# Miniprotein binders against Protein PET54 (PET54): the designs that were tried, part 33

Target 1, 293 residues: Protein PET54 (PET54), of Saccharomyces cerevisiae (p10834)
Amino acid sequence: MKASSKAIKLVLDHLKSTGRVLGSVESGNSATISEKTASVNKQQQLQEKKPSVLQYRSYNPYLVKEDFLSILPENLYKKRGQFTNELDFQLMKVRDPKYFQFKDQYYLFFNDYNSLTEYIKLTKHSRINKIRVKMTPLAQPLPTLLTKLQRYSKNLYNAFRSSEQYFEGLNEKVDVSGEFTTNQLRSILDSVEEIENKSVLVWNIPTKLRSHDILNYFWFYNIRSSFKIYWDDEMKRNLRFISFENSHDAYRFKRNYHGLLAKELLTLSEKGDAADYSLEMDDSKILIEHLSE
Key: E = the ipSAE of ESMFold2; O = the ipSAE of OpenDDE; V2 = 0.75 times the mean of E and O plus 0.25 times the DockQ between their complexes.

## First folded at step 16 (miniprotein)

Design W6 (from W1 with Q19R; at its last look DockQ between E and O 0.64; V2 from the best seeds 0.66)
Fold by OpenDDE base, look of step 16:
Structure W6 (fold): chain B 293 residues (1-293), chain A 102 residues (1-102)
Amino acid sequence: as target 1 above (293 residues)
Amino acid sequence: SDEVRRLLERARFLLFYARWLIRFAEELADQGDYETAIELFNEALEILEKALDLLDQARKKAEELGDPSLAEKIRDEMKEAREKLELAEERIQRAEQKLKEK
């Protein structure tokens, strides 16, 4: 209970610090002109900043910062854990803000454009997992990226609480107040890390297992929340979000059930009349994405 | 339109699923379970074909609505889906060859 409260508090405090609810229409006429000019000048200064973000496209969801460090010439003869990072960057795995799935992309956030350019130069002929490195400067404005990340953070936080909060929160505006800073990015990433460590996406849980049945079925896991995010009745496919009170249960859940047939999952429940479940069960495999992996 | 949005959402969902199937099938093939890998690649093909159909429907509707920019974005998504389809087909052929070598 206590540790979970701190990270949730950090997410909340960050969401509160960035989320001014634009509720109060203060009618004051005069201050509007100077704030517009300051906002336009800040937007222009943000537009004139050369991109400091690299995009790397990969279908591999398991890349870590060390994989991107390992390709630097300075690290060519070093072992994992001995890598240096003179250019300093933050790695971000790109996930869908609504469905939380990996989007086949990584972003590398550099402190400046020169560091980004040097990284491109140093890695131009390198390979990650035998694949030739092809990184491109991200053409998206930093405010747009921040908005997506804040949406992700908010939606994930809501999902971690309940299905109701998730679905209600999907349509809420995310106010992106303030200048995008590397510190804000880091703060958002750090704020979701604990939630990601406790959260899994699950494909193809048998439709017969209702959300309320899942907690009872998986009684040996401390499940906090479980619900369908999306489903396709025609294709008989569904995506569920399951959150746990601890990261160990999330990890064990993936390890134990990833790759199982949906029918095999139901046979593990001794108490159900196995006979009535057998005929209509999708031979689909359960696929599990742990959000921290 | 809401309809284009719904078609795109469904197609993108299927593309996510197909990607997971392909990845897991590759992991199984690397472990030498070529039979199960082929099954999953074939499922991924079916899902990708369905996703392509939904994207094409969305594209046509975007064109009918006079949004050529959206139609172009959908064409780009369709290209990516086709590249995944070709990848899965190639992987099936490789797995079938490996299965015959056992």
Scores: ipSAE 0.671, ipTM 0.867, lowest interface PAE 0.8, mean pLDDT 83
Fold by ESMFold2, look of step 16:
Structure W6 (fold): chain B 293 residues (1-293), chain A 102 residues (1-102)
Amino acid sequence: as target 1 above (293 residues)
Amino acid sequence: SDEVRRLLERARFLLFYARWLIRFAEELADQGDYETAIELFNEALEILEKALDLLDQARKKAEELGDPSLAEKIRDEMKEAREKLELAEERIQRAEQKLKEK
């Protein structure tokens, strides 16, 4: 899939080109530590009075940080090694914490209100993929947003480990004990992206194919976990989480099976009789989302 | 309360599925496979209609239980779902027109 491959490559290239790495923190001494603490408190105060988060609604799940940078004047995003703090933001693709589904929106987390307002000013006449940009300051309190992000991260981490941990963890409280700094937000987003790179969501794998059947048929993929997140008995539709030990397997799994008729998978797996297929499954298609795309 | 929660969970699951149907149908239409795209858009309409029915049931129950804040949130979700339904209907009309031009 060209669109899937492009989205994955753009995200990976962008993270690499910005030089941000897991655990990267500015060097500190006592003065630096005091300034960092004061900066965090100032950020929280500004968010209570003035927004620092922009919401961008889009049906396109393939947008990456470069899409939001490329609509700025050229000199603001082309400077290598010199990223301006006023326009530095963290991009978050908003997904449902339980089903991990894209919610047709993105958040841009700015360091302060001035950066947010300058971004709006510079982009108000711009277009992303021929659609006029409409950036809306988000009224939602930052602690509530970060709690949702942490819930998403925890649920995804649990799903990556096992079905049992995912379902046991759905109602567990998440610990949001302090203010998030920009570095903490980046660290969470980087950790989530690592797991997303290795995970897919799959609609309509036939329910006759239990997790052990899936592991047996797909033996040439290094599957880490596979389980059904949800099944609707009346509509006969289901959603399955599948994670892999590496991102290449997630990518090629989508490439190979996205759009396949669900009953054809039963035939290819040699699992059932044709009469059984017609009773349990309509002509639904297997639809696959690679979470990193 | 538990009935409302179950209705909402079903509806939201179906709404996510309808979003993927629409997305895949749009991809197929861009590739020129208008017949398959129309089939997927029509399935999305069926799924959206069911999701709207579930949301309406949940809204009515929330009002009966005296939770007008929840009922208003459900109305907002119903509005978003109807917007997606209208989008899918428009896409079907466009795909049907493109098929006629072949």
Scores: ipSAE 0.676, ipTM 0.868, lowest interface PAE 1.1, mean pLDDT 77
ESMFold2 (binder alone), look of step 16: mean pLDDT 88; pTM 0.876

Design W7 (from W1 with E39R; at its last look DockQ between E and O 0.82; V2 from the best seeds 0.71)
Fold by ESMFold2, look of step 16:
Structure W7 (fold): chain B 293 residues (1-293), chain A 102 residues (1-102)
Amino acid sequence: as target 1 above (293 residues)
Amino acid sequence: SDEVRRLLERARFLLFYAQWLIRFAEELADQGDYETAIRLFNEALEILEKALDLLDQARKKAEELGDPSLAEKIRDEMKEAREKLELAEERIQRAEQKLKEK
């Protein structure tokens, strides 16, 4: 049995209770442990180094790692067998820890400073989507960055569990007592990826639709958690977190409802007189962000 | 400080919403629906104006409380919000021009 409900619950409880991310241990059988242990030790030595960080500002939330690789010279990329290893970086889309919203920037985490310097040199005249790149070393202290990342991870895990856990967790301090290492970064990114794949942020679901109404209307989606993160009474706008048991449901939820008029959703879900309901709602649109995008 | 925190929280929420309106409006403009895109860009401007008012209130209160580092951070956020406002205005002008060319 490789995974069980009890093992998954233990990992989730650990992340909730400590506010830290710890990678799952996958052990091989005894016969192959020596080779796997040697490979893990080499990776652990590399991962314990302090990462070197580049910041890239962009309004485009859809950039992926290939966008940052494709601006490297092709002949230099191909003729160095270790080129990918030396310039291997982890891409992080920067999101607000409370609302999970994209912050118009990306971080590129390099294993060492030489790789960071080489990347800057190779890309200083490059363009992404015809916009000149400006890669700048991160100015903020790494402990501050680690705190924000751990806060994001904890808030997201709490939201995935329940409304109550999310709101209670906002006031809990995140304990950061070590240096920001490549191992800690990978652990944080791995832990949030699974949840991000199964989660969406939804603007402007009509206020008349309570949580029960949402679960009843969307019964054909396997919704795990759904609640309002924030609402503004004056502007009549709200943001809702919805998570699903699987990523396909998150994908098709966005595909089916992104851009729909909010009043049309209210009409479909209540079976009432469409003319009466449409006169009571403004023309706001439902906007959906899949967190893995 | 609690008043400043509440003003900032509301302003940041509105800034995120305005950015989403801009992204969606740009998608519609790319599809040729300039009339809807202009409406959404104008909504984003209204939201950004409100967010800037809230940020300005928060900045003034931070200065009254003698917290110049917080006031500086708020000024940086206001600068970013003004950049988004200018972007939306530019997009409106481009969409209006394309609508006239039809």
Scores: ipSAE 0.700, ipTM 0.873, lowest interface PAE 1.1, mean pLDDT 78
Fold by OpenDDE base, look of step 16:
Structure W7 (fold): chain B 293 residues (1-293), chain A 102 residues (1-102)
Amino acid sequence: as target 1 above (293 residues)
Amino acid sequence: SDEVRRLLERARFLLFYAQWLIRFAEELADQGDYETAIRLFNEALEILEKALDLLDQARKKAEELGDPSLAEKIRDEMKEAREKLELAEERIQRAEQKLKEK
């Protein structure tokens, strides 16, 4: 049993002799490498990420992603529904965050600047709906765009709930936390799609139809919310938001009432008090935008 | 200023309405209803003129308040309103020509 103690002593004595790990680490040079790496990382972060967003100005509110795909060389001989997207972009219609109006603009979001530049190159001589394509890189910072989109999403969600939530929510700060990512953009767009499919903007509904009267007047539609977003009493014009419980009712509502005279709308009400309404009625047409169109 | 803000909100509302009138008038002209299209384009012109007046009032107020940056933003909005006015005028002329050809 005595042999085991000598082996332990030899291992301990060998560990003591290799104890020259008192290398004076001169502390000086570590700070300079960290500052150089931090400065190079700051300079690489200060490489202004070249814009990956194209702006297309158009007065046509009805352009879809397929219209922008159709002009690619790869799609010249393909039918609608067969278009490919090798450059992988997302289309966004630009709407006003408060009034939800189309702002005569589309944005094309590319994954990178190279894809954006290739798209410009491939489409430079193309036409969308007989109009020559002129796209420009978006000069606005992505965080500013994200803030506007988040405001649009929030205001639309609030409008879809109630008039009260819409008007109260207009003054609320939108928290724009984090870096703008394609996933955040997609998530916001997906979140509004259902609401847009169920929502219409209506010009020139007769002012005599109050918000509570609209639900009763349009009893055959499952209306969720209805209110005036804005009105001008001097011009006798008003903009209303109407949301529905289903997209089919929104579509039918546009189809049935878009382009009607405001006076014709009131005469469709079987309630006999329509006669006294006749004289001061605005000859304006009812204009309806379905937010998904 | 609350006054400048109110003028701008009203002007922007009128600009959106005029834009809708122009779009709807174009749809009617494409359907061959040039008479109704011309009427709606003319209504859009009147609204655009009113919007430009409100924007000019807002610009002057912004200058009086010593906010040249706001005055410049309003000038840009006035430029967009003028471009819409010119568009509506061109559309009227085109619709009037098409009406004479019938």
Scores: ipSAE 0.639, ipTM 0.853, lowest interface PAE 0.8, mean pLDDT 82
ESMFold2 (binder alone), look of step 16: mean pLDDT 89; pTM 0.886

Design W8 (from W1 with W20F; at its last look DockQ between E and O 0.44; V2 from the best seeds 0.63)
Fold by OpenDDE base, look of step 16:
Structure W8 (fold): chain B 293 residues (1-293), chain A 102 residues (1-102)
Amino acid sequence: as target 1 above (293 residues)
Amino acid sequence: SDEVRRLLERARFLLFYAQFLIRFAEELADQGDYETAIELFNEALEILEKALDLLDQARKKAEELGDPSLAEKIRDEMKEAREKLELAEERIQRAEQKLKEK
């Protein structure tokens, strides 16, 4: 389906306003999120509840809860979809709060420390996708995790709206009110699911394809927003956020362009004199992460 | 210092890019394209080495500036980067073995 002229215009009007901001945003301090956690000085001896979160490191972004259930002894002879979950945990894929990239790790949130310890015991010698399971209790306090998740949710919501809202919102404080609960975690994850299904991260889009050119170039896709979120001028590499009006376009976009050479992407553009493009074109591959995958 | 900040920003960028390369290389290896996977893992290793060098430079400068807390944070980042490098090397060896079995 052709993007509606109105949607294109809205995005172009937003992209025109950001063209000025991208030049004057000095690479604002990678503020070390020195989250000055406002020391809410309530030294209430919250007995440091023993960590109920497991960390699993993996480069595989496609792990689901069923993969973590499959390694339980009780599930050894069961088919996928028949797994029991007596330990009741929530799986979370860890993404960067600012750049949305998968951080090569998962968190398993258990209801209590005993369930966590039992899971470790039961899975100690197991393998996920032939990789030996090594899970470690997460030492980070739950409020810090909640802050990161709220930051992720807010930044992703802003990015899905516009580049302006994304960059303006990066410096805003996230108010973390209340106790971290599994219900709050689920509510945050559920709140971003639709956006994640419609959003991709794209490395190595040729710099010649400006954000406004991308909408025209990819006219077969209903692109909602497209902008650089991370770049290095010396390496000539950039990470772009692209959102779509539907999840099907996001999926198709990944499927069609993930792994292509950046030069091949430019040759598909009828507009450029083919001759001058040859010399400086980076043999880099277009790398696409779909945020729901 | 502005210099420490710039070094860290660049190093972190490289680390993020290397992670993406590693994931893509794993996808290719899982598809049975071990040759291209090995190429991308090697590129990721080179990038990780550059990132480690930049982090080490930043660490040294943080120490020179009398910020041991920053230097320790950078050491933690270096440790994580080394763990990624070791994992990528393991993946290369696995892919090379699989390529020999074809």
Scores: ipSAE 0.730, ipTM 0.892, lowest interface PAE 0.7, mean pLDDT 83
Fold by ESMFold2, look of step 16:
Structure W8 (fold): chain B 293 residues (1-293), chain A 102 residues (1-102)
Amino acid sequence: as target 1 above (293 residues)
Amino acid sequence: SDEVRRLLERARFLLFYAQFLIRFAEELADQGDYETAIELFNEALEILEKALDLLDQARKKAEELGDPSLAEKIRDEMKEAREKLELAEERIQRAEQKLKEK
């Protein structure tokens, strides 16, 4: 058993479940409060075991922070007027770090356990889009969750730059040596959102269309990066990452092509061999996810 | 092992595709387009069955290699995939009933 942490009274008043409490502690003058330091260490251990993150499972990928604020009682919602990430919680849409696929869940990062508990109490009978809310505290340690977010952010940034950076970076270790504060979490979420606004995931563009074919066919879009993340030879399904220089292009790309029969793209881009393509491609639809949605 | 990893990677890819199909199908059903929703749910069932087959192959290989911890994790993934399959089946039945009510 080691007495490994010391805290100043300011830190004691602001005990946080993110950053300094979980990754590092600020050393301070403890000569006059050594007995109280032992009590603070017990409180820090207790706070580290209490959840500060809520999980909300939903198939709906379009939820935003306002959806989670609007289900609070009207007297609290209207009176505060500013339930923002900075005050009560930060919202995170959970995506797989390799395929960037929405994982049918959201995390709500609260500043402390009391805020988390109050939110559960106030929303236990509420509904989002007619679905009864079920908020579940996460058992996973906060550093583990933040590491997954950083890995997602790194992989997305690499994909935005190039296919080569994405594939080279898939297994690189994430450096989490620094303190993780609410400002750092917000900064990461903001940078991720910027890239997500300009990016789409596209299912089932025919594999025969090479990257230059994609650029030629979609020349009217300012495509920054386009590559296949994965292809399944037997099921003949694939996933492509496409990023654009601006978010409007990502939005209109989805609006214009989502739901199109994949074989129709072959007849639009490849004038020859249409019959052969029809035999090799079933009635799969091109399905598009705009990452900001 | 490399074989187990490849089976799992492929299964997870297919699980994500099925998950997206279910998500889109639920959007369509919420908008009243039950016929298209049923089509997408049925494709999700096909994809889920294949993913379950791949997971089962990976589980058997993990047991052959003497890795019961990995085999148990694969069983957990199979349970989650079966839950998605049951969801899709339930949604198909609801959508078909809604079509009859028209």
Scores: ipSAE 0.669, ipTM 0.864, lowest interface PAE 1.0, mean pLDDT 76
ESMFold2 (binder alone), look of step 16: mean pLDDT 89; pTM 0.882

## First folded at step 17 (miniprotein)

Design G1 (from W3 with T36E E39R; at its last look DockQ between E and O 0.70; V2 from the best seeds 0.72)
Fold by OpenDDE base, look of step 17:
Structure G1 (fold): chain B 293 residues (1-293), chain A 102 residues (1-102)
Amino acid sequence: as target 1 above (293 residues)
Amino acid sequence: SDEVRRLLERARFLLYYAQWLIRFAEELADQGDYEEAIRLFNEALEILEKALDLLDQARKKAEELGDPSLAEKIRDEMKEAREKLELAEERIQRAEQKLKEK
C-alpha cells in the first residue's frame, strides 16, 4: 500500500514543480545606462534552435527504443540488449492527449541538431521491421510539443484518478512555463510510465456494463478507475479507460479479454439464466491497448 | 463552430477505431485466420468511408464559415483516412491470396 502513494506524490510534485517559474528577483543595483544597448542584441540571437526532434511515422504501435538503436551501424552485429546509443536520444510514442490513442508516429529527441542529422545519415538506408526508414525533422516548435505532452500527462493522471477529474481537467489550461529541456521531457515521460503500465484502453465493452458495474464484474482485478472516454450510439462503439492498482492486472486483463467477442464477455459472468440475451449483441471484438506497450 | 468540432471528434473516433480493427485483423492474418481478418478489414473500410463523409461535411462547413486553414487541416486528415483505406484494401487482397494458397 505505501509504495503507490509515493509514486503518485512524485507525479504531483513534478506537475507542480514544472509550473514554478523560479524568477530569481535579482536585486536592482543601479548600474549605468550604457550597457542596455548591448543586452538587446543578445536576446535577438534566440538562434532558431534547429529541430532536435525526429519524426518517424509507423502504423506499428509496438516499437521500442531498441528497434531504433538496432538500425545504427554500431549495432549491426550486436544482439538486443547489447545496443549502444552514442547519439543519446529519447523515444516517445505519440498519443492523443485526450483519447490516449496512438497517432501512428514516434518522436526521437536528440540533445542537439548534429546528433539528429548524424542519426538520419546513419539510418537513411536502414529498415525497421522490414519497412524502409523514413524519418523527418519535426517542424513543430518545441513549446507546442511540450504543451501537448503536458496535456497528455495531466489528462492521463486525471483519468488514473477518476472520471470526474478527467472530464473537469480537460477544460483546464495547461500552463507551459519555461524553456523546453531534455530533462523536463524525461521527467514527464518518467512520470507517466507507472500510470501507463497500470492503464488500458478498451474498445467495445458491452454498454450493459456501467462503469460502477465493471469493478464488480471484474472483481478478480484490482481496478482503480473505469469510465467511458468516448462513445458512438449510432455505431454502437465505445472507448473506455481502465486503470489498475498494479501493472500485472493490466497485463492479465489485456491477455484474457483482448480479441473476445463482446457477447462472450457477458456469458462469462452469468452462471445463471442464459435467457434473453437474444438482443442484437454486438459481434464486435473487445480490443485492449495497454498504454505501456 | 461547435458543429464542425463535433463532426471532427466523431470522425477522429471512427478513424481510431478503424485503426484498431486493421491492427487486430493483421494479428489474425499473421495467425493464419484469413477469413476473420478479411471480415474485420471490410468493417474497417466501411468505418473509414463514414469517417471520410464526416470529414467532408466538416470541410464544407469550415469553408462556409470562411476558415480555409481549418478546411486545409481537414483535407490533411482526409488524406490520412484515404491512406488507411488503401492499406486495408491491400491487406484484404493479400489475405484473400493467402486464403487461396491454403
Scores: ipSAE 0.717, ipTM 0.887, lowest interface PAE 0.7, mean pLDDT 83
Fold by ESMFold2, look of step 17:
Structure G1 (fold): chain B 293 residues (1-293), chain A 102 residues (1-102)
Amino acid sequence: as target 1 above (293 residues)
Amino acid sequence: SDEVRRLLERARFLLYYAQWLIRFAEELADQGDYEEAIRLFNEALEILEKALDLLDQARKKAEELGDPSLAEKIRDEMKEAREKLELAEERIQRAEQKLKEK
């Protein structure tokens, strides 16, 4: 948590130090109108470009965009707005479309291949959290990537609505139309962020606690949906999706229960039998991932 | 083919769980709770060993079906799982050393 807060603060300080907002002095200027028209056209052209994709593998699920910006030479991104804009990228944490689990990798989406190549050159000797970076261009075709991203978005949206929607939607074909563009990517990432902020994945809530029991015990949270995504009968482990009406509830749910012994939840819910502590699930820990973290 | 997919799905589920066990164990070790960290790292090893067994079964069936591309992908997943296993073993050794120094 402290690493994420530090990264956000550094980004905010950077934006403040490099940008100065002036009052509007362009009203009614024909040269300004011509430049605004040209600026809109350039932005529209960038929005329609096919992204070039760079892969970064890491076991750390908490990396943010600042972690990838801070490894660039500072004189390049602070003074070279055009160069910095050419190296601008969108960061995506890669998650499994079905289980929403972090896949130990990130994608950086650049506006073109030259930008991607330049980023690799500039960072090949850099480190993120003392680990030397190895940035690898993704060979996977863009239509395949778009399909996976759309599948993730659809599954997450369905899970946010209900268990029934999630399971019914798993086998439905995703409608992938048009070319994968920077604008389409930004739209998808923005649409999932709102849901991710309100959602957690929870390992090992005791199987004895049914969905009704979960809602009753956690009545002081505004839970929107709660259901098991998967369970393993032999290993006695399970994964549950829980979403909330607001992101604060998701945050405090993780804060309050991450690392709790699963059997302690049974005793707190008045459904536990102390003599049943011999079950392996009873000795397991509740582990919680907030999707926006 | 469906059996291979089910084996891979189960193995992948267990690999995700092992990832979180390792992360949490590292948090506990950072807080100085070495005994509990070692317990969780050992659980991660057991889960990883089961996942590797499932992956090996899936690889064998993919070879029987004559799908070398799928078998190669499974070998890559096994390599990643073995890397996590080695990490957990290293962390156990380090935590045991710190516990002895107390």
Scores: ipSAE 0.750, ipTM 0.897, lowest interface PAE 0.9, mean pLDDT 78
ESMFold2 (binder alone), look of step 17: mean pLDDT 89; pTM 0.886

